# Ledger of designs, part 166: miniprotein binders against q9bqp7

Target 1, 240 residues: q9bqp7
Amino acid sequence: VPQNWFPIFNPERSDKPNASDPSVPLKIPLQRNVIPSVTRVLQQTMTKQQVFLLERWKQRMILELGEDGFKEYTSNVFLQGKRFHEALESILSPQETLKERDENLLKSGYIESVQHILKDVSGVRALESAVQHETLNYIGLLDCVAEYQGKLCVIDWKTSEKPKPFIQSTFDNPLQVVAYMGAMNHDTNYSFQVQCGLIVVAYKDGSPAHPHFMDAELCSQYWTKWLLRLEEYTEKKKNQ
Short names: E, the ipSAE of ESMFold2; O, the ipSAE of OpenDDE; V2, 0.75 times the mean of E and O plus 0.25 times the DockQ between their complexes.

## First folded at step 17 (miniprotein)

Design V6 (at its last look DockQ between E and O 0.02; V2 from the best seeds 0.00; counts 0 for: oily chain .127, pae O 7.6 > 1.5, SAP 73.794 > 70, placed apart)
Fold by OpenDDE base, look of step 17:
Structure V6 (fold): chain B 240 residues (1-240), chain A 82 residues (1-82)
Amino acid sequence: as target 1 above (240 residues)
Amino acid sequence: SKIVVEVEIEAPSPEELELIVWLIEELAELHGGRVVDVRIEGNRARIRLELPTEELAWYFAWMVRMLLDFLGLRVEVRVERE
């Protein structure tokens, strides 16, 4: 049990989004403060095994592609990821505020991959919006808050070259999602709360994306794990 | 002692700069780093990243330099002990 237990859900907030669907999704800017990000917490609390596996993967990739090839690969992967997120933000934003920078952004295999998911996405409440948990003292930037199949979710979009048909294959992504949920549910900038999470794994080849839906129970389970990671991070920082 | 990698980049456009800044941030996070400061002025950005070890800092600096060079971007990367 986490020593610093805090609920993922805010009992003071109604589960029903107030009928004032904000006509415009919230986009709260991330304030870069001394407060650790969710991603930072997760990264710094990776298990030795996870670190080893990643390092081994990296070494293998370098051996296969060469150092320059690996850099190119890494760059391309991240660029594609960013472009995908930008394209999604553009698609999900009711205001064409994102100047269609490049029509080519919408012609990605990743965008094709998520089309069937996007059909079930509605009621977008936040896009690329910062969340802060004041009590637990962490921040994050969530991709999307929207209704998926009529359930309000924190949606996290991921790109992959490999199929990830199981939520377990998404590593710490479930922790990231619930961390964002917990923060949002207690962030004063938000008037609503979320009870569900959704991880969408988009594929480069345009094959149908895998949606990993997280109900309130599963979110609560991962929330406990998140709290443990956060505690571990805090302890590590005290020792440094 | 904290090890900070400072990355200064110039991109062809603000849009490309934003993408590159994001990329560097994500790469930093993937390598156990954190972004401590980002300053953007037009097509130029300065990103300061804290890394847990000097070895990681140098590796990251190298990686970023090579990545950005590959992209044809003007990059200056410095590793500093704070």
Scores: ipSAE 0.015, ipTM 0.264, lowest interface PAE 7.6, mean pLDDT 84
Fold by ESMFold2, look of step 17:
Structure V6 (fold): chain B 240 residues (1-240), chain A 82 residues (1-82)
Amino acid sequence: as target 1 above (240 residues)
Amino acid sequence: SKIVVEVEIEAPSPEELELIVWLIEELAELHGGRVVDVRIEGNRARIRLELPTEELAWYFAWMVRMLLDFLGLRVEVRVERE
């Protein structure tokens, strides 16, 4: 249990002054480099067992591909993830007519994989947008905030393959989502509260994506775990 | 109703198997799961877990499969209802 519990929701802050144009999803730039990101907190609080397993994977991949081949592999997987997120931002953006349509960007197995999920997604509020928890002092960059089957969610899109530098955050992905949710709920740039999360795992071959919907109760459980990781990170920084 | 996830693992050594089993148990607890049974024979293990929802069970199964596949380990993961 965290020593300094803090609520994930802020119901007293539902009326945000200076809200952006409501017809356009929010896209807050990521700027403040002096406070930790969610991904840095999670990476710095990995267990020794997780670190050991990731190093074994690195050694195996380097033996199979060579050092240069390993770097090329990780760069390619990272590039595919970026293109997947760019395609989703384009699909979900109301400004699609202003953005150049790239058929190669929109033609991928990952995009085919999520089509059945996208038909249940509407009311996009934010895309590729920075969040900051102004009290707990951490930042993040979320993929999407939209309604999924009528529930407003922080939505995180995952490819089934990830480059090694980001593999560790995949293990803690629900904690990442609720950390973004808590940050958004306590960020003056946002005029609404989000109680639910959605993780969508897309497959390169176009196989149907797996959704993981997290209702408010499940998000609360993950939030408690996130607070423990943030506490652990903070204690490490005090000793260094 | 309950959802059961069964994970079958073969590791290169009993010591590595122990670490992997521990990691799977940690991930289950992190995601609200309950370990029901762990059976170990040499370098092979079978883990049964209960998870609160079918969606979480499929997500957990994906996460375990991804973890063990990139580690190069033989793994079987099944999601079964009630």
Scores: ipSAE 0.082, ipTM 0.584, lowest interface PAE 6.2, mean pLDDT 78
ESMFold2 (binder alone), look of step 17: mean pLDDT 86; pTM 0.840

Design V7 (at its last look DockQ between E and O 0.49; V2 from the best seeds 0.00; counts 0 for: pae E 9.8 > 1.5, SAP 72.516 > 70)
Fold by ESMFold2, look of step 17:
Structure V7 (fold): chain B 240 residues (1-240), chain A 82 residues (1-82)
Amino acid sequence: as target 1 above (240 residues)
Amino acid sequence: SKIVVEVEIEAPSPELLESIVWLIEELAELHGGRVVDVRIEGNRARIRLELPTEEDAWYFAWAVRMLLDFLGLRVEVRVERE
């Protein structure tokens, strides 16, 4: 168990904002420097098994594609993931009009894959927004906060064509969601809190995306595991 | 009301297979489950697990498929009601 347990939820906050909701989702700028990001913590505390599998995958891909082929493949996968997130931000942003959108941004299998999920998403309150846990001292950039089927969620969008984040997300995706949730719930830039999570996995071929809902109980269970990873990270830095 | 899940994997090496089996065991624990039986035959493994609910089994099956897709490997995941 962690030596310094801290609650994920803030009992002094409403699970819904006051009646005057902003018409534009929050987009707090990420401020880099002193405190670690969620992704840095998770990357620096990967198990030996996770590191081994990632390196084996890289070696296999280089053997199949050659070094130049692997570089091209990974660049293309990164670009597709980036365009997917940009497309989702554009689709979910109320200040964008139909004629301001790049048509090529919206033409991908990944966007087709999530269409049925987007029908159930409403009340978008944050997009690509920074969060900071002011007590535990970590920062992150969450993808989306919105209602899914009536439940306010931290929503994380994933693709199967992002090898490095995908490997990390296979084991760490619930940890990422709860870390962002905990940070938002204790960040003075936000006046409300979120108690649920949603992980959406989109597919390159347009097959229907899979949503994975995390209720408050499940989020609390994963929060303990996140605290252990943060504690491990902190201990490593004390020995630097 | 426990849900039985059966996973069958073939990996290109026994070392990789052992790592995958270990990761699947860890993943099962994260979803409130436990491994009931593991049978390893060369570069093939069959893993039988129990998970507390159908929802947990679905999350687990999804995670296993994503792991093997990352590795470029085929996997069979079957969710059984017992």
Scores: ipSAE 0.010, ipTM 0.271, lowest interface PAE 9.8, mean pLDDT 76
Fold by OpenDDE base, look of step 17:
Structure V7 (fold): chain B 240 residues (1-240), chain A 82 residues (1-82)
Amino acid sequence: as target 1 above (240 residues)
Amino acid sequence: SKIVVEVEIEAPSPELLESIVWLIEELAELHGGRVVDVRIEGNRARIRLELPTEEDAWYFAWAVRMLLDFLGLRVEVRVERE
């Protein structure tokens, strides 16, 4: 049981978006400060076994590609991911005025992969927006808040390819999503509450993306796990 | 009813395989499950796990797949309702 328990949901906020919600998606800039990011917390609280596995994989990749080859590969993977997110932001943004839809950004297997999911996405409330949990003292940058099949969700877009050289919270994605939910639900910059999460895994070959819907109950379960990870992080930092 | 998840993996080395098995065990615990059986043959392993709910099994299976895909490993994951 977490020592510093805090609810994921805010009872003071309505579960339904108020009609007063801006028609334009929120994009709150991430302020770099001493406050740890969700990603940082998750990365620093990986188990020894996870770290070992990833290090061994990295070493193998370096042996196969060389150091420069591995760096290039890593850079390419990052670039592909970035382009995918930029393309999604462009697609989901109601204002055409953002960066000229580089038609080239839309021509990716990943974008093709998510097309069927995008059909079920509406009511975009936030895109690439920062969240801060003031009480629990963490920050994050969420990809999207929108309605999926009529349910308001924090949506996290992921790309899947083999191999993926950059260690993001691949298996910790549910924790990341609920961390964003909890922060948003208690961030004063947001007037609404989210009760659901959605992880969308896009595939490079354009095969249909896999949606992983998280209902309120499942989110609550992962929230407990997130709190434990956050406590572990806090403890590690006190000992440094 | 317990949900059984079966994971079949092939790793490039026995050492990596062992590490993956450990990681899968930890992931199972994260989802409230446990490893029931592990069979290792060379660089291949078959892991049988019990999860408390179908939802746990689903997200466990997803997590394993995503992790192993990240590592460039071959994996087959099956969820069975017992």
Scores: ipSAE 0.016, ipTM 0.281, lowest interface PAE 6.2, mean pLDDT 83
ESMFold2 (binder alone), look of step 17: mean pLDDT 85; pTM 0.840

Design V8 (at its last look DockQ between E and O 0.02; V2 from the best seeds 0.00; counts 0 for: oily chain .148, pae O 7.2 > 1.5, SAP 74.744 > 70, placed apart)
Fold by OpenDDE base, look of step 17:
Formats: sequence, structure tokens, C-alpha cells
Structure V8 (fold): chain B 240 residues (1-240), chain A 82 residues (1-82)
Amino acid sequence: as target 1 above (240 residues)
Amino acid sequence: SKIVVEVEIEAPSPELLESIVWLIEELAELHGGRVVDVRIEGNRARIRLELPTEELAWYFAWMVEMALDFLGLRVEVRVERE
């Protein structure tokens, strides 16, 4: 049980969309202070087993691809991820703010992969927007806040080259989503709250993306796990 | 004022570390940045990058964190105004 319990949901914020449908999604810039990011907290609190498995994977990849091959592979994966996020931001942004859509950004298997998900996305309220939890002292940059199938969600877009059937079990992605939710729900820059999360895994080959919907109950469960990771991080930093 | 992104990374091997350093350098160049300093000590590296704007610096910092997180690497990224 977390020693410092804090709610994921803010009871002072109404679930009712205040009628100010912001015509433009919020894009709050990330201010990096001495405050740790969500990703930093998660990385530094990985289990020894998780670290070992990842290290073993990396070593194997280097053995298979060589150093240059691994560099190229890593660069390509990263670049593809970046381009995908940029393309999504462009798609989800209002037409009036559309900088010249680089048509080349839209021609990706990942974009094809998420088309069926995008059909169910509406009411975009934030894109690539910073969140800060002032009480718990962490920050993050969320990908998207929008309605998915009529439910307001923090949406996190992920790219995968291979079907990873075990993404839910191996990656801290659900923790990242709820961390963003909890921060946003208590960030004064936002007038609304979110109760749901959505992780979308896009595939390079254009195969249908896999949506992982997180209801309020599941979010609450992962929130407890997030708080424990945050406490562990805080303790490690006090001892460093 | 120059905006510097400092990336500290720990890798499981020197070979992996070198590959990651090269990756970060390439990414910096792709974003109109330049590498200012690279220090490698065993399985740890510190890379200092200059970027033309604060917005690009923050974006780059975030991008690097996300990429290296995906790879399961321990990274610390700082943005400083020099």
C-alpha cells in the first residue's frame, strides 16, 4: 500500500464537459525543472529482472546486427515513432492550424494501422501537452486527450514492428497513462478530468492497431502501482 | 542564449553505449542541433547537445527519453540555458 496515497481523480472537477469546447486542443509546453518525468520514474524503478531481460535482448540484437546494424535499427525505430506522432498530431489538429501536411508523413503503415481507431476518436482536447502533478512532484508529456467511443481518455500511441502479445504484461505503458491522467486531473492548466485511458499499438505493416482500453476501475488499480513506483523513486533519490 | 540538452545514459555494455551515443548524435543533427561534448566512462556516457530553440530542445529531450525508454535504457535528460 502506498504510504502517500493521492487520488487519481479530482472530485472538484466535474465530468461534465464545460460547454467551452475549446476549438483548439491544448498544447502546454513542457517545463523541465528538477521535477522528474513519468518516464524517468518508471525507468529508474524497473525491477532487476526487467533490466536483465532488456539487457539480454540488447546484447542479442547487437550480436545479430552488429554495432552499426543495431545503430541503424534503433535510429529507424525511433525515427518511425517520431514521424508517427507528428503525423497523428497533424491529423488530430484542427484544419486551421494544419501547417502544410507533409503528405509523406501520412504515408506510413502506422498511420494506416490506426485508421480504424481514429474513426472512433473525437473531441480532441489536448495534443502533446505537458502535465504536472504539483503535490506528487512529477511531470509528463501526454500524446493526446480525446474522446474514444464517447469516453474521454488519455490516449498513448505506441509503435511496434512486431506483434507483441505481451505488451500489457511487460511494459509500464499502463502506468505511464495513469500517471498522465492523475497529473492532468490535478494540473491547474486543465479545467476537466479524465477517467479512462487508451493505449493504441500501431503496427508498421499497416495491420489493424490494437486498442487497450482502460476503464476507471483498471486505471485506479494501475494508479496504486504508479504511486508505489513513485515512492520507490523518491526513496532511491534520498539515498543517492 | 544557447540551449543545451544534456543526456546521461547507462548501458549494459560499452558497445551498446557507443551505438546509443551515435544514435543521439544523429538525432541531434536531424533536428538542427550539434554535439558539443561527449564523455564516455565505462558503461556511462554524457552527451551535451546544442539546439537552436528551446522548443526544439524540449522536444529533443522528450524524444530521447522516449526512445531510450523504449530500449529499456537508463537515461537522464536535462535542458539548460547557457
Scores: ipSAE 0.014, ipTM 0.316, lowest interface PAE 7.2, mean pLDDT 84
Fold by ESMFold2, look of step 17:
Structure V8 (fold): chain B 240 residues (1-240), chain A 82 residues (1-82)
Amino acid sequence: as target 1 above (240 residues)
Amino acid sequence: SKIVVEVEIEAPSPELLESIVWLIEELAELHGGRVVDVRIEGNRARIRLELPTEELAWYFAWMVEMALDFLGLRVEVRVERE
């Protein structure tokens, strides 16, 4: 049980987005500041077991590719992920339907991989948008808020080169989603809240993406675990 | 009915195997699972666990298979409804 418990949902806020315009998803800019990001908190509170796994994975990849080959591989994976997120933002943005889209940005196995998921996505409310938990003092940049099969979700898009995932980000992804959710629900830049999460794993070869839906109960369970990581981070920063 | 995930692992040493079993137990706890049974013999382990839903079981299985394949471990993951 966290020492400083705080609810993930905001009882003063509607779980229904406004029905009136605007038709443009929110894109709150990320501010440079000294409060920690979700990814920083998770990186600095990795368990000994997670660190061991990551280091063994790095050793294996360096043996296979060489040191320079490994650096090139990780840079390419990062670039592919960035391009994937850019393509999704373009596809999901209403104003992008009035713009000529970059054809090369949309030519991706990852985009093919998620097509069946995108058919179930509607009501996009935010894209690549900053969130801040004003009480717990952390920030993040969420990928998407939209309805998935009729339920408003914080949606996180992940890329995977079958069979070589980027391990560092995979183990904590549900904590990342609920941290964004909690921040959004307590961020004055947003007039609504979200109670569900969705993680979508897309594949480079275009194989059908795998969705992982997180209902409100599951999100609350992960939220408790996120709060423990944030407390651990805060304690470590006091010792630095 | 309950969703059961069985993980079978073969590692090059018992010490590495024990570390990996601990990692799988940690991942199960993180994702709302419960480890029901762990059998370790030499460099081989079999882990039986329960997850709340098929979707979580799929996600867990994917994570375990991907992570352990990168470590060069022989792994098999099976998802069953019981």
Scores: ipSAE 0.014, ipTM 0.514, lowest interface PAE 6.8, mean pLDDT 79
ESMFold2 (binder alone), look of step 17: mean pLDDT 85; pTM 0.829

Design V9 (at its last look DockQ between E and O 0.02; V2 from the best seeds 0.00; counts 0 for: oily chain .257, pae E 5.5 > 1.5, SAP 81.165 > 70, placed apart)
Fold by OpenDDE base, look of step 17:
Structure V9 (fold): chain B 240 residues (1-240), chain A 82 residues (1-82)
Amino acid sequence: as target 1 above (240 residues)
Amino acid sequence: SKIVVEVEIEALSPQLLEAIVWLIEELAELHGGRVVDVRIEGNRARIRLELPTEELAWYFAWMVRMLLDFLGLRVEVRVERE
């Protein structure tokens, strides 16, 4: 049990988005503070096994591609990820943000992959928006808050070259999602609450993306794990 | 004016840190940048990279942030105009 237990859901907020919510998705800028990001917390609290697996993967990739090949591969993967997120933001934004929709951004296997998910996405409330949990003292940048199949979710978009059909294969992504949920639910910049999470794994080849829906119960379970990771992070920082 | 990207990384192991530092260095070179300074202290590294343009610096900063976020690493990236 976490020593510093805090609820994921805010009882003071209604489960229903208020009709007064702005039609424009919120985009709160991330403030550079001494406050750790969700990503930072997760990264610094990885298990030795997770670290080992990443190192082993890296070594294998270098062995296969060479050093330069691995660099190029890594660069391309990240570029593709960026373009994918930018394309999604453009698609999900009701205002044609005057950034010239580089039509080329929309022509990706990843965008094709998520088309069937996007059909079920509506009521976008936030895009690339910062969240802060004031009490637990962490921040994050969430990808999207929208309704998926009529349920308001924090949606996290992931790119993968390999199928990830199971939520367990998404590693710490569920923790990231619930961390964003918990922060948003207690961030004064938001008037609404989320009870569900959605991890969407998009595939480069355009094969149908895998949606990993997280109901309120599953979110609560991962929230406990998140709190433990946050405590571990806090303890590590005190010892440094 | 030189544009410097400063990347601060904290990793769980020195080996992972070294691997990531190397990756960042190599990515910088791939983008026409050069490593100016690398400091490693325990599980933390600070890498200063010079990039030829502000646009490339911002792109690189973003890329590194996304990469390291993907890898689950704590990264602070700053772009400075020297």
Scores: ipSAE 0.018, ipTM 0.349, lowest interface PAE 5.2, mean pLDDT 84
Fold by ESMFold2, look of step 17:
Structure V9 (fold): chain B 240 residues (1-240), chain A 82 residues (1-82)
Amino acid sequence: as target 1 above (240 residues)
Amino acid sequence: SKIVVEVEIEALSPQLLEAIVWLIEELAELHGGRVVDVRIEGNRARIRLELPTEELAWYFAWMVRMLLDFLGLRVEVRVERE
């Protein structure tokens, strides 16, 4: 149980945008480096078991691909993920928020994989936008806020070459989503709040993406786990 | 009736066994399942899980085999109706 529990939802805030919302999705730039990011908190609070299994996975990959092959693999995965996010931002925003649209970004198996999900996505409110939780003192950069099948969600886009993500992303991704959600719901740059999350895993070969919808109850469960990670991080930093 | 998945693992160290048990517990939670029983004898572990549907149970079994084979571990996974 966290010692300093804080609610994920803000009762003083609407669950739908009001008339004062901007005509284009919000894109708040990341401005504050004094407080920790969600990803830094998660990285520095990995359990011994997570670290051990990640290292074993790395050694198995190096065995299969060679050391140079593994470095190239990780570089390519990073590049493909970056291109995927850029393509989704282009698809989901007006062209003038992007100075140019690169048609090559739109031609990938990952984009084909998410087409059936994108048909259910509407009302985009934020893209690649910074969030800050001033009370709990953390920041993040979320991928997307939009309606999915009529429910306003923080949406996180992931790539995978197999139907299942590898170990690290399996355990931390829901925590990342709810941390962004909690920050947005208590960030004065936003006039609305979000109660649901969506994790979309896209596949390189174009196979239909797997959506993992997180309703408010599931988000609350993961929020408690996030608070424990944040507490652990805070205690660790007091000794530095 | 309940759908049960039983996982048997052999590992060379207690540290690896502990990590794998943790992994399976977290994967079960992610898929709406529940770990019912864990028995450890030497370098072997037997884990029993309940999952809400047969489809999820077969998917979970496939995933466990894939991940643990990738980690270089010998595993046996059974899906049973109780």
Scores: ipSAE 0.037, ipTM 0.517, lowest interface PAE 5.5, mean pLDDT 79
ESMFold2 (binder alone), look of step 17: mean pLDDT 85; pTM 0.828

## First folded at step 18 (miniprotein)

Design Ju1
Fold by ESMFold2-Fast, scan of step 18:
Structure Ju1 (fold): chain B 240 residues (1-240), chain A 102 residues (1-102)
Amino acid sequence: as target 1 above (240 residues)
Amino acid sequence: SPEEIKRRVIKLILEAYKYEDEGDYEKAAELLIRAVKLARELGNPKLLAAALFLLVEAFYWMGRYEEAAEVARELVEVAKKLGDKLMEDLARWMLEEIEEER
């Protein structure tokens, strides 16, 4: 069975801090090549139900905003998300002082939304860093690796206009997180083990963000689903 | 005027979305049937496709599979004329799902 051949966790690695670990968070640049990204694999293997729901949402938004209004809306959502990630990277970088931080990046409602989560985040190991699974041949760019409530996690920061109180409402996000985790655990650029995931959904109005913690068991369950999506992607490539 | 009719079609479809959010597929279908008629009279294939797309879903959830299939077949043809490959593929998939229920 393919999922039995490829474990998410690396038995040769420890999830505990090592004295030889870098004191500064890693930020390995993503190198684009013929190896598929996590995002591309997920986009190319969406179920018809997922494609239908996305198109249904898009049709409704275009009717509400007009085509130009929809393009402006999606551009603004993308820009807000990018700025949110940049602000989080700045906040979590241990080398930045209060006087060196951009005050405009720190005042958004999204940043207010995640304050209670950030109080529980420490021991940052990687920020905006590339991962590659050499055996399974996929790449990705993860947001953050840090301790959340004492557990080392791959943390993915999301923005949303609608409440997402259940992990099921985040769709493929759990698959994205475990794909990054499995890649990092088998990437020679990293020396540590990650066994947990965290999806943080932040809100524009400053309402408290919803954290979706994924323990090792839940990560293993989603890892099996990720391996199936990767296999589907590989088969689609052969048929082109 | 054509612009007034276009605004009315859009309003009908958006109101139908709200009824579907509430699970009221019967009222959604009533609004969408009117939207389809007006979009055809207007000669606006994009609005026609939008109305047909949501109407297939409404008929499906009401268990009106014969009508859902008829609307889905029309949506396939409208999407072809628009060159909207994504909508064409979705309409064909919806038709397959409907046929499995029948």
Scores: ipSAE 0.734, ipTM 0.946, lowest interface PAE 0.6, mean pLDDT 87

